# Designs tried in a protein design chat: VH-VL binders against Leucyl/phenylalanyl-tRNA--protein transferase (aat). Part 20

Target 1, 210 residues: Leucyl/phenylalanyl-tRNA--protein transferase (aat), of Deinococcus radiodurans (q9rtp4)
Amino acid sequence: MLAHMPAARTFLQHPDPLTREIAEGYAGGSFLMDNGDGLRWYGVPGRALVPLTEDAGLHVARRMRRELKHFRPSVDLAFDEVIAGCRGHLPGSPERDGEWISDELVEIYQHLHTTGLAHSFEVWQGDELAGGVLGLALGGAFIAESKFHRLTNGSKAALIHLAEHLDRQGFALLDAQIQNPHLATLGVYEVTDKEYRRLLRRALALDVEL

## First folded at step 6 (VH-VL)

Design R1 (framework fv_gevokizumab)
Fold by ESMFold2-Fast, scan of step 6:
Structure R1 (fold): chain C 210 residues (1-210), chain A 124 residues (1-124), chain B 107 residues (1-107)
Amino acid sequence: as target 1 above (210 residues)
Amino acid sequence: QVQLQESGPGLVKPSQTLSLTCSFSGFSLSTSGVGVGWIRQPSGKGLEWLAHIYWDDDKSYNPSLKSRLTISKDTSKNQVSLKITSVTAADTAVYFCARDLEYSSFRGWYFDYWGQGTLVTVSS
Amino acid sequence: DIQMTQSTSSLSASVGDRVTITCRASQDISNYLSWYQQKPGKAVKLLIYAASTLQSGVPSRFSGSGSGTDYTLTISSLQQEDFATYFCQQYYSYPYTFGQGTKLEIK
């Protein structure tokens, strides 16, 4: 309809130069990482994508399905704690995914959170933060930057709950960047860089909210 | 026609075990995406979800009452049962069973048909 | 636990009125919200599920709206049989929780 602006345009045309620059990099199919030699833009030949539904290939084991109901999901309730968890800096966190998140990158994510590009997705058991996902929401694409758990199954529960949440909200793409055996058990699959950019372009045209 | 009917003792003494049965017709608990739950309403209070059981024998309990609750099904008899141990006057309520339908594969069940309810009074 | 709050425990209305009942969740429940009607001596009746989907057989004067944390049940033209207690329920996470109820009474 006339005059309806896709959500991605909010960030690609944002008055904040940093938000605009980061949004442009991700919209182009790259992701930002610090592997000990400074912040650099990365790409991969095989991009890891999480199916949003069981019908699309998401694998939820019977035991995991039972566990999911004991985790309470939320959005943006504990952003700084999720970053700390992803860095391995929360007491009791056994997962070390996101050790690449430098102090400089923490400041960038915090800034992007204030402009609405960066988000946290949490799962709780009672009042305890059990796990979470740090990511960027750009159009109908959610780029999951890092995840963590503090309680058994918290990381998988967070990703599965996030996938369902994104599907309900009309998102088209859940990007995990790099495949690993843990993700493969959930049905995560790889696409070529060319195919990823095609899927991303379509997702960026969607006007959806997290 | 989907129908559910609760049955219980009507009166039970403090410290005893309360046993409730939900008998149903018009559907089967062998059907994927179907379950039966129990909800109660104490006099002058709101609705409180207690437990449910799914077609695949998955069970969930209200954490506040979990240690006292046991839910089970007998698919061949079209029955779901709930046991509540160590009852007190606080367990005096109308008890309902209701059919749960899966809205999504991971979360969310809504109760589409309910029984009439059965009053259980806990007194000496 | 997710707390469900209905803004009023009772409302007085007349036949023909447009009635609005509101329900607020303590967090985003992503439209996993049902509305129920309870009349004395009757089985509880599902009116709406998934925040806005009308249950089969429910009169079209009932409608649901909202998203995130804020949800509304509307009765566009109140009928005599609509005087009852109305409950919202979230089914986003365990334990499933209900609002305290809103009793609709004759003005």
Scores: ipSAE 0.000, ipTM 0.479, lowest interface PAE 11.9, mean pLDDT 85

Design R10 (framework fv_enfortumab)
Fold by ESMFold2-Fast, scan of step 6:
Structure R10 (fold): chain C 210 residues (1-210), chain A 123 residues (1-123), chain B 107 residues (1-107)
Amino acid sequence: as target 1 above (210 residues)
Amino acid sequence: EVQLVESGGGLVQPGGSLRLSCAASGFTFSDYYMNWVRQAPGKGLEWVSYISSSGSYIYYADSVKGRFTISRDNAKNSLSLQMNSLRDEDTAVYYCARDEYSSFRGWYEFDYWGQGTTVTVSS
Amino acid sequence: DIQMTQSPSSVSASVGDRVTITCRASQGISSALAWYQQKPGKAPKFLIYDASSLESGVPSRFSGSGSGTDFTLTISSLQPEDFATYYCQQYSSYPYTFGGGTKVEIK
């Protein structure tokens, strides 16, 4: 075994203390939220994971596969708009999946975007932002913090396109943290905290890029 | 049961070298981050180094950086600490410790410790 | 590095006494704090995680409280086996840091 450091080392050894501390928390299997009582680190006994391919269990209905052609994916083209969408602050964005994203956490995400840890994944119809995912890319793991839609199927399209993109780029893990009924329809499954940490450690060793 | 057994301690002169080992049993060693923690005679605990489950991520306390090298062999369920350029201040009992994930928060704590191995640096 | 300050450095107590030990972090660590008990010649024993959660097998007379920067360990009715040195430890960020320890001594 060669003594080398994977892509995640850029953040775990980053000169910026905030980037280092956040990366260390996520590398340990925790995720950061503000549920109205301040920033806190969270974990769950059953961690929600998104399969990256249909062979791995991702469920894409035939009609949805047809509709995916109407959405164009992108990375980091509209970071601030994706945060606003996740918070329900874009016109026509009804989702409140990111209501835990406080003003303080917005500033943290914007800072982490400048240091390369935080990213947006967008899907568009024409010039209109149809939906997106806010997340962190750490080694071969993508931690999907929040998602939103503005147009019908926008959040589902964003998540499916993201999974397929991550698979093409060599990522091993797409983490949605907490299961819900909509995620379950896509084939999202739960693993124990012990299994999640095992999968995460393997993913962190990968040297891939978004 | 979970067990961690350290070995390799002894008496060395300043500038000398020692290699510590920790033998793990009773759990899936390759699933855990591992740590070295030391305690000087009559003093408190001081964290020395960690190594990730795969061996790819390593961190050292500033006091030992450049002199100590942590490594692991998952096939043999063993953790090592190569200590070079030893100083009087490195005199301590060295403990091998396992990181524990708290399912409620996802944070790590040292849930299991070995018995320790004594390193004395003296002329 | 996050500095952990424990007070007092020692406390003299009798069996049946209530003992309180404090631990202060130099910056916010949420609830990422563990407590350990160490008896002379022994390795540390894990007592409390997540600031207030008692490890399995630890007697209920031990309790932890606090969040952010200020934390306490309380022993509600000290027993003979509780005379030991107690350490707090933050695991919010690397390097992991310990408090200086509080020695609970017999009066």
Scores: ipSAE 0.000, ipTM 0.414, lowest interface PAE 13.5, mean pLDDT 84

Design R11 (framework fv_enfortumab)
Fold by ESMFold2-Fast, scan of step 6:
Structure R11 (fold): chain C 210 residues (1-210), chain A 121 residues (1-121), chain B 107 residues (1-107)
Amino acid sequence: as target 1 above (210 residues)
Amino acid sequence: EVQLVESGGGLVQPGGSLRLSCAASGFTFSDYYMNWVRQAPGKGLEWVSYISSSGSYIYYADSVKGRFTISRDNAKNSLSLQMNSLRDEDTAVYYCARDYSSFRGWYFDYWGQGTTVTVSS
Amino acid sequence: DIQMTQSPSSVSASVGDRVTITCRASQGISSALAWYQQKPGKAPKFLIYDASSLESGVPSRFSGSGSGTDFTLTISSLQPEDFATYYCQQYSSYPYTFGGGTKVEIK
């Protein structure tokens, strides 16, 4: 199923070797990181998934729902700034200990953006970039690699707006890889690696666009 | 036209090290993902490792993770496999293999003739 | 890891016979399957990719079929040069895994 799926085929059979290799790794259930000794593929026994709707388990507090109206979502409007934000390199962005997005990964994500695999999802307050998500869109799956905020609630607003956007576009899966307390407040849940691969295969068969 | 020539095999004691090399000719080496595949005496094929065309993306079979290191030198058209902490079960003919397409194919269209690694025990 | 099971382990055949070799994946791999031929003392040779696509230069008597978990390699009229061991390989996910091989032997 992973090779020759209609929605994922463009990347799994892409003429660009880098795009094809990255797409294959993610389609197989792994994710790419650089922890200071080069690029390596990783997996987790418990995979963190973000529900796309409140009916599916996404938790949006009433006060947060009101705040969401102050954030304007966009796609691929500030790709380089979103990468910088995820690295903690934007003025005003929080410092992150043990960041995994190396200079080499920045170049790779920029390349994958030109081939259509890597994307940014932004949220703005007025003219100001409030937060965002860096990820890969593969079939009906969105693999959220990293997120950041600059303004209060920016990363939470970005994830909620992203989930709602993906649901509207017909996506089936929003993958956050690793659970943390912030994600847990949104209703993020863990599935086994086996169940994740099953859900991923179903998502990869979908013909949708971001 | 495409040729892959392995070298570096030999007899080694358990716990020892060997470095295998593969010399490529007849194609643009820097365009291809490269693999090592091994075959124990009288047994089937076992994939060992691959390396992307740039050398940036590498994957290993669980049986060799932490002990083997794949690398390439595109200026010299060569692929290498550094094998450390060798075990009896590493005894095999080691093949250098090219991914099918110039862009990456996931399967192996050209293979070298192999180099024999014997871990004595 | 995806386990690939080939059957039979060996088959005895005569020149002119139709030979069918099967390969089963422990989970769905779509059509992400390749077939190889290995003659005694030689490196493997690539035959088929995407379960059914014949590599240029491979004789038309070779064909592949199947999808999902069940695959077959067929040699429609066995020739003397076809006595060899055949291997399937999945490339749906890493690590790449091979079947145990099927030896096609002279009766």
Scores: ipSAE 0.000, ipTM 0.420, lowest interface PAE 17.4, mean pLDDT 84

Design R12 (from B1 with heavy chain S104D; framework fv_enfortumab)
Fold by ESMFold2-Fast, scan of step 6:
Structure R12 (fold): chain C 210 residues (1-210), chain A 124 residues (1-124), chain B 107 residues (1-107)
Amino acid sequence: as target 1 above (210 residues)
Amino acid sequence: EVQLVESGGGLVQPGGSLRLSCAASGFTFSDYYMNWVRQAPGKGLEWVSYISSSGSYIYYADSVKGRFTISRDNAKNSLSLQMNSLRDEDTAVYYCARDLEYSDFRGWYEFDYWGQGTTVTVSS
Amino acid sequence: DIQMTQSPSSVSASVGDRVTITCRASQGISSALAWYQQKPGKAPKFLIYDASSLESGVPSRFSGSGSGTDFTLTISSLQPEDFATYYCQQYSSYPYTFGGGTKVEIK
């Protein structure tokens, strides 16, 4: 296994074996998926990172900044609905995304939510869930597992609000794992696996809350 | 209108070098991962190399590692492949290809646009 | 790396026939599978992504199905312009790998 981080001790030394095992895997720089052949740990050569502020490189267009005010952010208000959205199971959510989230992974995420490792970040328009992010909070690192939208700009609004929220809370790292052109337009950048593990080690030493 | 135009192919002797170029237009080139894919005469498709949108991440097929170098110039909307120490087995049509967008964090890409290809012939 | 196996390597069919092509991955790739059509002397044409999603402009007679390791491309009623070689491709991990191709030939 990989080395323990001081501020991540709550999960790395957790009495729950599943929570401890998952936390150790992510603390080592890996992420968990089920690609139809069961649960496996994955890594990538280029790790996609989201800047937490515009000063750090997060790119928020003027029109999008105005639209962000129409979305109300929240934490852990609709965890099961966020998972369903990430799986494409909510009306309006993308049908092609989230097939790697198997029924077994849903149960794991629900369990990790009860032990405080897994979280949902939601954005609402009025009373309607517009979009969200499913992720893990480990030390000062937020590993964004999946995201979805139901309403126009809901996914982008969720990610930007999350980045700003994490910055206010003192987080150092927002991990999107895999770069794509959509994320690139928001200022998401790539680091080598070696650099990611170095940044992760620093983030895991932070004692912050979502 | 998305367009990818390859150039630089030709006939070369074993051990020689060639530089392929791909000129992109009709989209924001700096937002996309780019790939080289080749096809030997009468054979199937083989992925050769990829470069991330920023140019910071690069991957090569084992068959070309140490001999080929992929690069990009986002200011000029161009992708390049420097091919050194060419072998008979490198004879193929070389295609420039763009990755399709995904909205999820863990989506991988497929090639939504291809150029017409440029032919590289290495004689022995 | 992930190996992609297509079957059959060729199939002879008549206009109006239902044609089924299979593609198998050596390990799970979720739905990270694309299908391409290639006619002689031309670049591949993108048909299907995410195992079952049709690219814009692709006729509805084409459909894809499957997840994990086993995938299928179906042409429900073969047309004269459909005689071509078809390739599957996984994009779950690098190196990206293609199947060996299936040639759909006139009977």
Scores: ipSAE 0.096, ipTM 0.512, lowest interface PAE 4.4, mean pLDDT 85

Design R13 (from S1C2, 13 letters changed; framework fv_sonavibart)
Fold by ESMFold2-Fast, scan of step 6:
Order: C-alpha cells, then structure tokens, then sequence
Structure R13 (fold): chain C 210 residues (1-210), chain A 127 residues (1-127), chain B 103 residues (1-103)
C-alpha cells in the first residue's frame, strides 16, 4: 500500500453524499438533533467530554467497579434495539435521553450504520440487553449521541465499558456533548468550543477502528 | 442452533500447505454478530488461537503473531464456510485444529468468547 | 503479550466436593476472562464468560468470580461428568489447563 488514509478521511471522502455531509458536520464540531422542528446542527459553548481512563479523571466508584463485571460489552450487535432503547421504545427502558431522535433521525442513523459511521455499544447480562450507547466513530473520536438502560446501572456500565474499549483501541476523544448531573458523577468535564475543536482535530488525524 | 463441521487432511508433509474447511449451519459466515476462528491444540503448546475472519461492513482478518507470515483465513459466503491455509508446515504444526465462533462482542480485540466449536481435525505433519 | 498462570495444574477430588481453580493474568483485563471445560477427545465447551456469567445450558453448580488479575472457577458439588480439563482464557490467550480427576 502506497498511502495510509486515516479513518476520518474515509467518511469525509465517502461516495455516499449523506455520509459525507454528516461526517463534515461532526468533523467541524457540530452535532445533529431534531427538537421538534426538523433536523438542525447544534453547538455548545461548554462541550462535555468523558475521560477514557481513571488516570485521566474517569470516576468509577468502588461499588460500581464491582457491578461492572456483571455486564458483558459488545459493538454493533443490536443497533436497532439500541436506537429503540435510546428513544424509550424498549420494554423496561425508562431512560428518555434520546426523545430528540425523530423517525427521520432513526432512518439517518440506520443508513450511517450501513456506511460504517454510526455504531452501537451494548452491555448485556446473560443474553439480555442491559443498556447501550448510540454514537458515531470518526477518526479517533467517538461522539456518544445517546444512551439507555434496561437493567439497573446499564447505561453507566455501557459508558464506562465504552471508555475502556476506546482507550484500548487508541481513541483520543469521547464526546457526550451536553453535561448533566449523571455524567458529572463519572468525571465528565467541560471544555470550551475552541478547545473542543482543537482536541477534535487531533483525534480526527488518528487511524483507529472501533 | 449453530453447528460447525470440519473437513480436511489428517496427514501433511513438511513444507506443504495445510488446508482445512469449516462449514457453518444455523448462522451466516457474514453475520455481523459473529467472528470465525481457528484454534489448535498440541501437548507442547496447549490451546493456541491462530486467527479469525469476520464481516462488519467489509471483511476483516486478525492473525496470531506466531503464524502471521504463513496463515490465511478466508470466508466463502456462497458455501457458508471458512477455511484455514497454513503454508510451509513443519512437525511443530502437528495439532488438533478446531474452528470456533466467537460471540458477538469479540469483534474488536478483547472479548474472544468461543461459544460453538467444530469437532476438531487431528493433523500430523510428517514425511 | 498477556501472560496467564492457571493453578493447580491438576487435582483429584471426590463426588460432592467443592472444587476451585484459579487463573492469574499479567495485567488488569476488564473481566473479559472465560472458562472452558474439555473432556478427552472432544472440543472445549464454554462454561463461564466475562468472569462470572453462566453460559446457557451449563449446570448452576459452576460459577466464576474475580476481577482485575485474579479469577476463580468454582464447582460447588462435583459430579462424575465433571472429569475434564478446565481452561481460562483472556482475549486470544489460554491458560495451560487444570486437570480434574474424580477418584
């Protein structure tokens, strides 16, 4: 092979116009939502970032560390179920983090999944889906769009396992977009929009896979 | 239910290529929830993972460093099977060879959970 | 890369006994450690995945525990059909095995 092409450029140069458009928006530091009046690109002055390791500031309480072993992680095994869970459409899934995910966005995520930009990260107890994260993998950045739980601690377990997985794979950035009290308990912190774009540029240069 | 059925030679001469196949029923070789592995077992080395093939938008292969220069694992979607080719065999390659599915979460480097195995093929490398 | 130490290398026990087998890894591994049973002449069979989850169809007398670098497989009441070699596995690396003989 004459040239190595970073994973992010695969999507930025993708033949599929929708995949290219979405990749460009996220590469520029924006994220896509539908708040009841159609699809719009959003940004925030304080961007929520998840540390990938405890040394970097990820806070895993001792009790939670004991609970983590009850959850088995996976990638891309239950993509449609993860979307349904994020929307609050799975039995036993009370978390409604993804109410902004319209029917149109579901179709977009399903399409982006076929082109390799959109992914699900799942955690299981036995053969039962306990929780998960819906997101986009672009270069060394993972943009965690939404999460859910079906069993107690499932969403927290999914996010912690995801952070560990991303660190093992060489990712540099786990983006949760908007801070909330639940995320703050895990050590999630805010950076300015300028700092986020700087970190994103570095992450996009990495050639890593989920 | 998943079944894996192996076929291939029992005796291979040194310097030749070992070729084995694993036929899959109850799942698809291109399933995005599985990866398809070759594992061997010998008295001297124990259980030794050799490599895997799997489909996630495109085909991927992972190979153990010890055999990386000699090994090829290929899927055949039309026959719903996958194969092992191991080049330039030596008596040290004498082992029982197994194919195995690793469950769902093992596609990305850490969770090699082998839930179904083939029956095994005893391969002897001798002249 | 990853080193696995399984102990004991063999043990002999009576029907009804509680049996424990340990596995130590050279590094912390997010509990992605699995246990297999292999009977003579047969392929290994998955018993426990992700340190403590019981595989479907496996009797409840089998259990796994541990995290980080230290893991244990327990058989609460040994049965005649439990004569076998047991292996731990992390990622692509297997332990050397523990042979369990029923007296």
Amino acid sequence: as target 1 above (210 residues)
Amino acid sequence: QVQLQQSGPGLVKPSQTLSLTCAISGDSVSSNSAAWNWIRQSPSRGLEWLGRTYYRSKWYNDYAESVKSRITINPDTSKNQFSLQLNSVTPEDTAVYYCARDLEYSSFRGWYEFDYWGQGTMVTVSS
Amino acid sequence: DIQMTQSPSSLSASVGDRVTITCRTSQSISDYLHWYQQKPGKAPKLLIYAASSLQSGVPSRFSGSGSGTDFTLTISSLQPEDFATYYCQQYDTFGQGTKVEIK
Scores: ipSAE 0.000, ipTM 0.439, lowest interface PAE 17.1, mean pLDDT 83

Design R14 (framework fv_sonavibart)
Fold by ESMFold2-Fast, scan of step 6:
Structure R14 (fold): chain C 210 residues (1-210), chain A 126 residues (1-126), chain B 103 residues (1-103)
Amino acid sequence: as target 1 above (210 residues)
Amino acid sequence: QVQLQQSGPGLVKPSQTLSLTCAISGDSVSSNSAAWNWIRQSPSRGLEWLGRTYYRSKWYNDYAESVKSRITINPDTSKNQFSLQLNSVTPEDTAVYYCARDLEYSSFRGWYFDYWGQGTMVTVSS
Amino acid sequence: DIQMTQSPSSLSASVGDRVTITCRTSQSISDYLHWYQQKPGKAPKLLIYAASSLQSGVPSRFSGSGSGTDFTLTISSLQPEDFATYYCQQYDTFGQGTKVEIK
């Protein structure tokens, strides 16, 4: 039944077998990680979702709202640098958010970028890459795999700008997978696996572009 | 190094409110990378997480479903401490109560308790 | 709620023995599992976080492994100070504990 969802069809029926396999896994509600014992598909009982608008529960503090205008958003402008940032491999990048991103996963993400499944969302201050989000866009769902900051508030600015961008583009779902206190400050909430799969099926039917 | 020091009464009567305090040194209760937890331990229920408070852009609280209607966890920034208030106690609330810090290690890895208070034995009996 | 099964509930071992404690979850939790040691009369102490990361100051004889639903805590060479109860934890839930008795 996933192959009959029109907005995700491009990837679920893709001629590239790796793109098709990864798209099928994510369309089924799983996410891919390497926690030192090889690539595995994961799920969580409480799935972390980012509201796309303040009306939906996205919390943007007044100070942060003012700071957002100092960050210039972009899509797919610095894909390899965003992966490096998420791994903690960029100069000035703090502790690793994506230490689970192995060399094998880097190659996979780069391949998925060429087939249009994997994307980077960047925020800049002037000419400096301040932060970013690595993710997959599948139908009206954006699965945010990892994020990083290099400059103060860069990862938070990237996530907020991404949410606003996705809302403007008609996306229905921004998935952060696993809740933490930092994400909770932005209004990130948890849903059951059953509810996540329901929301995901609806999002996969949407014809939207990043 | 972080240290958590607990204080509060050990004997509480049924229907009364249990109040415990955890004083923090070596970190700030308003640290934006930490959350401050209460966890209890009894022979019948084992280790049971009760809730936490934490500051990011504002104060947040998370509470376990089993106690959500009776529990309040409050920070006090002026004294660098946080407290537990548990209303309408019953003998089933008899336990050793611990405060503990959890840290955000990365966006995907958290909810581990790296520093704990010494514990307070609370007996609920007449 | 994710159900956690910790095994064994207790074990006896001699100094120098390799000790293995297992924690199984009813649903996949990635590597969101942590291990604690509790000595009699003391608060729990973090040993391993994120399934396999050794906490600072914890002896290297302690190691963790596993992912998804099956997790293991290993003590490579049991010492007298390792007499304790060990707990796994994921999110807001703790396992029931494993008591290690040294002979």
Scores: ipSAE 0.006, ipTM 0.495, lowest interface PAE 11.2, mean pLDDT 84

Design R15 (from U1A4 with heavy chain Y100L G102Y W104S Y105F L106R K107G G108W D109Y Y110E; framework fv_utomilumab)
Fold by ESMFold2-Fast, scan of step 6:
Order: structure tokens, then C-alpha cells, then sequence
Structure R15 (fold): chain C 210 residues (1-210), chain A 124 residues (1-124), chain B 108 residues (1-108)
């Protein structure tokens, strides 16, 4: 009997060793960084999760709801620019966020984009890239690796639009990894590593598309 | 060149109101949090709170919640620290510092650029 | 509330290695940052994210962070390194920035 296999199997059983290795690490609840001492796998005791809807706890202030109308979302239209933005290599991009995304890690993300594991989510004002999120889509989980803004509220708009997009597509999990004050104001909450792994296993069983 | 330039020294009496400023230049002011740090004479550094100028979101240390107000005017790249009623115990050097940019990892809260400080003296 | 503890003072002779510790519960799971403050001056970032140096900071400054202790190390200490040193970390559970009490480094 042919049992149902989750979409995550596409990457966990991928013939490309790099794609398979990275997918296995993330499926196990770890995330990859280069903190100046080479590529290493990391975990946290408290994992930051983004609610996908306002009903689930995502907080969108009235002023921000009006601002969202000025940002146009897209998927995978500007992958290399989003990486550059996350590295602080675009005018107005966060300078610091680029430090852990080494040249080696850029090469890995570009490779994972060709195999369908890594994605960019963009928001635009006119023709200008206003902000974005770099992440991995594995089953019904979206692991947000990094985000950036170039225009005021661009990263916040990108994250809110992404959450709404993921909800429409049937995703179960939006992982921001580590809590920070701005994420907290959006309703981001922490779960234990044990609870995160439980939620992740359930999300990995979902067959959804970004 | 990134700079944070603070307003000049203040001499006040207890009960008076005061607002001091911190003007950022040479970077995207709305891309970074601005933190305020107090240093009482001869003492260490105390984090008071911070603001994200892009949407004026604030977070305060419990010791300073209700004691001060932090605000920002992004149109002139300026953050403010305000007291409604000063106390002699508010006598200190006050620094602003550039804080976290948006990041999904570890919340890197190193203060890479600091203002020159504003000395506030409160005496009768 | 999360707390960082530093020794109040450390003394070294010129040319010797100075070691300043910063103790906090599981600080190795957080980033530790270090600031130098000379009399009458603003703090200056000398080490960020445990072990990285900002542009312009001499190579003799280094850092480490593991378990319950972060350490700032100054090799070949010079008279100009005499200052107060503060460690700093972010506590995600409270959403607060925390400073150590500071260490006065004397070079005699």
C-alpha cells in the first residue's frame, strides 16, 4: 500500500545532498547560521512563532492596516535582491542583519532556491522593493530566516502580508526563531523547543504550496 | 558617517518638566531602535527603554516605566526622553544609543553608536 | 529578573593580559557585548556578538562566551586601555537589555 507522504519528503528524500542535508536539519528543529566561526546548526529553548491571523493573535494596529494597502506582495520575484537586503547590501537595508549571512551561506540559499526549498517574499511600493523575508518552505511550515526593509514599515508589511498569504495557502506554522521587541508587538509568542518540534512535525505532514 | 547628537546640559529644580533630544544622521533612522541609558554620577550603565522610530513602538525597563516618556519624530530623525516632574534622584548623564535593527535571530542589541550624553542636574 | 555580574575591579601591568568576566545564567545562549568607557566620555563598543570587533578596535581585544560566563580579554594591555568595561546582553523572556555592573581596569 502506497501511504500518503507529506510535501516535505520532496526535500528530505531529494537526490541533491545539500538540499537533503539542510532540509533534515530544519525538519529536526534546528536552524543554520554563520556567526563568524563557520556554518553551524543552532537551536533555542524558546522558539518565536508568528500567528497567521488576527484571530490567532497577530496584532495589526489600525494605522498599520491602512499602510498595508500601499505594499504589494509577491513570491520569488527578487530572490537575489532579498538576500542582498537581508545582508545590508541595499540602500536603507539593516546593516547588522547581514553579518551572519556569509558568502558561503548566500551560495547555499541560492542553491536551495533552485531546488525549491528557499524562497523570497517581497513587498513593493511602485517599482521599489520596500522590504522582504527570506525563508524556507518545508511542508506546511515557513521558516523565516531573515527580513529587511528599505522603506518605512517595509519589513513589518512583508511579515504581515506573508502571514496572511501563508494562512490562505493552508500553512500551519510561521517560524521567526528568536523573539525581539518588534516581533513581540505583532503578537509573536514563544513556545518551548519540545512544543515547537511537536508543531513542526504536524506542519511537515501538510501538502501545501507557497 | 553615523552620528547621534544630543541636546545640551540641563540644570533644573525638582518638580520641573524636561525633554532632552537625540538626533540621528548618516543612516536610515527608521531602520534602528534607539535606546536611552542612564548613568548616575560614579555609577554604572542602566538601560531605561527604547523606541522604534518607524512606528513609535516603545519598551521600558520596569524601573523606568511610568517615570519617563520616550518618543520620536521621524521627520527630523530625533528621539526624545521626557520627564513630567523631575526628582533630585534623576541627576545623571543620559545617553542615547543606536540599538537593534530588525532581525529574526537572537535580537542583536549591541549599541554601536552612542550620543555624547546629556548631563541633567536636578537640585533645589 | 536577569542579572549580569562583573568583578568591580581588575589590575594588570602594562604588556600583560587582562581578563574581565561577565556571569549570567546561560549567558552562552545569548550574545554578549562589551563597552569601554573612559572618564568624561561616552561608552564605545569594543566587542559585539561574543567575539567580533568593530572596525577600528585593536586586535588585542577578544571575547568568548560559553555556559554561564562571557569573558573580555585584552592581550598586551596598554595604558590607554585603562577604563571602565561593561558587558551587556538581551533577555528575550523579559524583552529587556541588561548591563553588567562594570569593571574598572587599572593598568599600573
Amino acid sequence: as target 1 above (210 residues)
Amino acid sequence: EVQLVQSGAEVKKPGESLRISCKGSGYSFTSYWISWVRQMPGKGLEWMGKIYPGDSDTNYSPSFQGQVTISADKSISTAYLQWSSLKASDTAMYYCARDLEYSSFRGWYEFDYWGQGTLVTVSS
Amino acid sequence: SYELTQPPSVSVSPGQTASITCSGDNIGDKYAHWYQQKPGQSPVLVIYQDSKRPSGIPERFSGSNSGNTATLTISGTQAMDEADYYCQAYDSSTDYVVFGGGTKLTVL
Scores: ipSAE 0.012, ipTM 0.552, lowest interface PAE 8.3, mean pLDDT 86

Design R16 (framework fv_utomilumab)
Fold by ESMFold2-Fast, scan of step 6:
Structure R16 (fold): chain C 210 residues (1-210), chain A 123 residues (1-123), chain B 108 residues (1-108)
Amino acid sequence: as target 1 above (210 residues)
Amino acid sequence: EVQLVQSGAEVKKPGESLRISCKGSGYSFTSYWISWVRQMPGKGLEWMGKIYPGDSDTNYSPSFQGQVTISADKSISTAYLQWSSLKASDTAMYYCARDEYSSFRGWYEFDYWGQGTLVTVSS
Amino acid sequence: SYELTQPPSVSVSPGQTASITCSGDNIGDKYAHWYQQKPGQSPVLVIYQDSKRPSGIPERFSGSNSGNTATLTISGTQAMDEADYYCQAYDSSTDYVVFGGGTKLTVL
C-alpha cells in the first residue's frame, strides 16, 4: 500500500530495486539483521521506541544534560566511520552491539546511503568522532540500527542528540527495535507490533527531512 | 530568518558598570552556543568566551576570565556581556556570534553575527 | 595558548589570485574557518571546515588546510574582495576558539 506517503514514496517507488526492497521491508514493520546464519527480516512482539522529548518521556539526567553540550551533532559527515565504529573496527571503540552487521550488510548500508535511505548521526568533541548512530530515515520515522562510542558517554549523547534533532525536524518515531536495560534508563518503552505498525503508518505519511 | 540583534552604543567613564545584550530570533536559542568577540579600534578579532543558553554553561578565554561575566536569559532569548568596573582599555566593538551547535556543516564556525555594540570608555 | 599567525597584508592586482595563509601548530589536524570583514561591517563566514563555501559565497573563494598551514585562495580577485580576512580554529583540548591576527587584502 502506502500510496499516500509523500516522503516514504520516494523510496517505495525508487528506481533502484535494492532501495525499494529494503524500504518496503521497513515500511511493513520489519528490520534486517544477520544473526550468524545470513540476512533475514525480523519482527518482535514488543518494539522499543525512544521518546523524542522529555515531555514524551525521554529521561535525561541533569549530569547527562551538561555532558550533551560537549558533543557537537552532525548528519552524514562520517558515514563509513560510523559503520566501522558500530562494528567495533575503529580504534577506541569497545562497543559491539553492531556485531550483527556482516560484510554483506555493510555493502547494503553503503548502497542505501548513496540513494538517501541510510544515514549516520555523529557526535564530536572538537574534531574527534566521539560516537554515532547508524539508521534509516523513512518518512517521519528514523530506524536506529546501531550505535557506538569512542569517548565516555558518546553513544548516549548521540542517541539523545538524535532524538532532539528528529523532534526539531518534525519526525514522529525513533525506533530502537529491541529493548534492553541501558535503553530503559533513557525512557525507552515498548509497544505491541500492532501499535508499532499503526504509529509507523502515521509517521510514513510525514514529509520531513533529516 | 536567523538574526542576532545587539543593544546600542554605550559611552561610559572608567569605574562604571555596564551590561550589553544580544537577542536571538528565528531559531532555537537554547540549542546554540553564543560567543562574544572583541575588536579594539583598528585591531583584530579576539574571542572572549561563550555560553550555552540551555543551561547557562560558560567557557572564557584566559585573557577574559574574571574581567567580564557572560550570562543568558533563555526566556527572552537574550545573552549578556557585563563589566563590574570598566577601564579605558575596554573601548572596543563587541560582537555576539552564533556557533552552529546543531549544524550539519562545520565545527565552531560562526554562521551569524550581531551588528556589534560600540563601547567607548573615556574620562 | 594555541596561536594562529597571518601575514598583516597581501596585495594583488584585479583578476589575479590572492593567497592568504594561516599558520598554527598542526592546524591541519583542526578545522580552519575564514571570515571576511569590510570596513564598518560585521564579519561574514566565507569558508568553513577548511574548504566548504556557505550559500551565497562565490566559487572563486576556496580553501585548504594541511600540516601547519591553512590557506584561503581567492581566484580572479575583484575590487569588492578588498577587506580584512581572519582565520579561526577550535582547540578541543582547551575548549577555546582562536582567531588569527587578520590580513588586509588590497586590490590595486
Scores: ipSAE 0.000, ipTM 0.438, lowest interface PAE 16.2, mean pLDDT 85

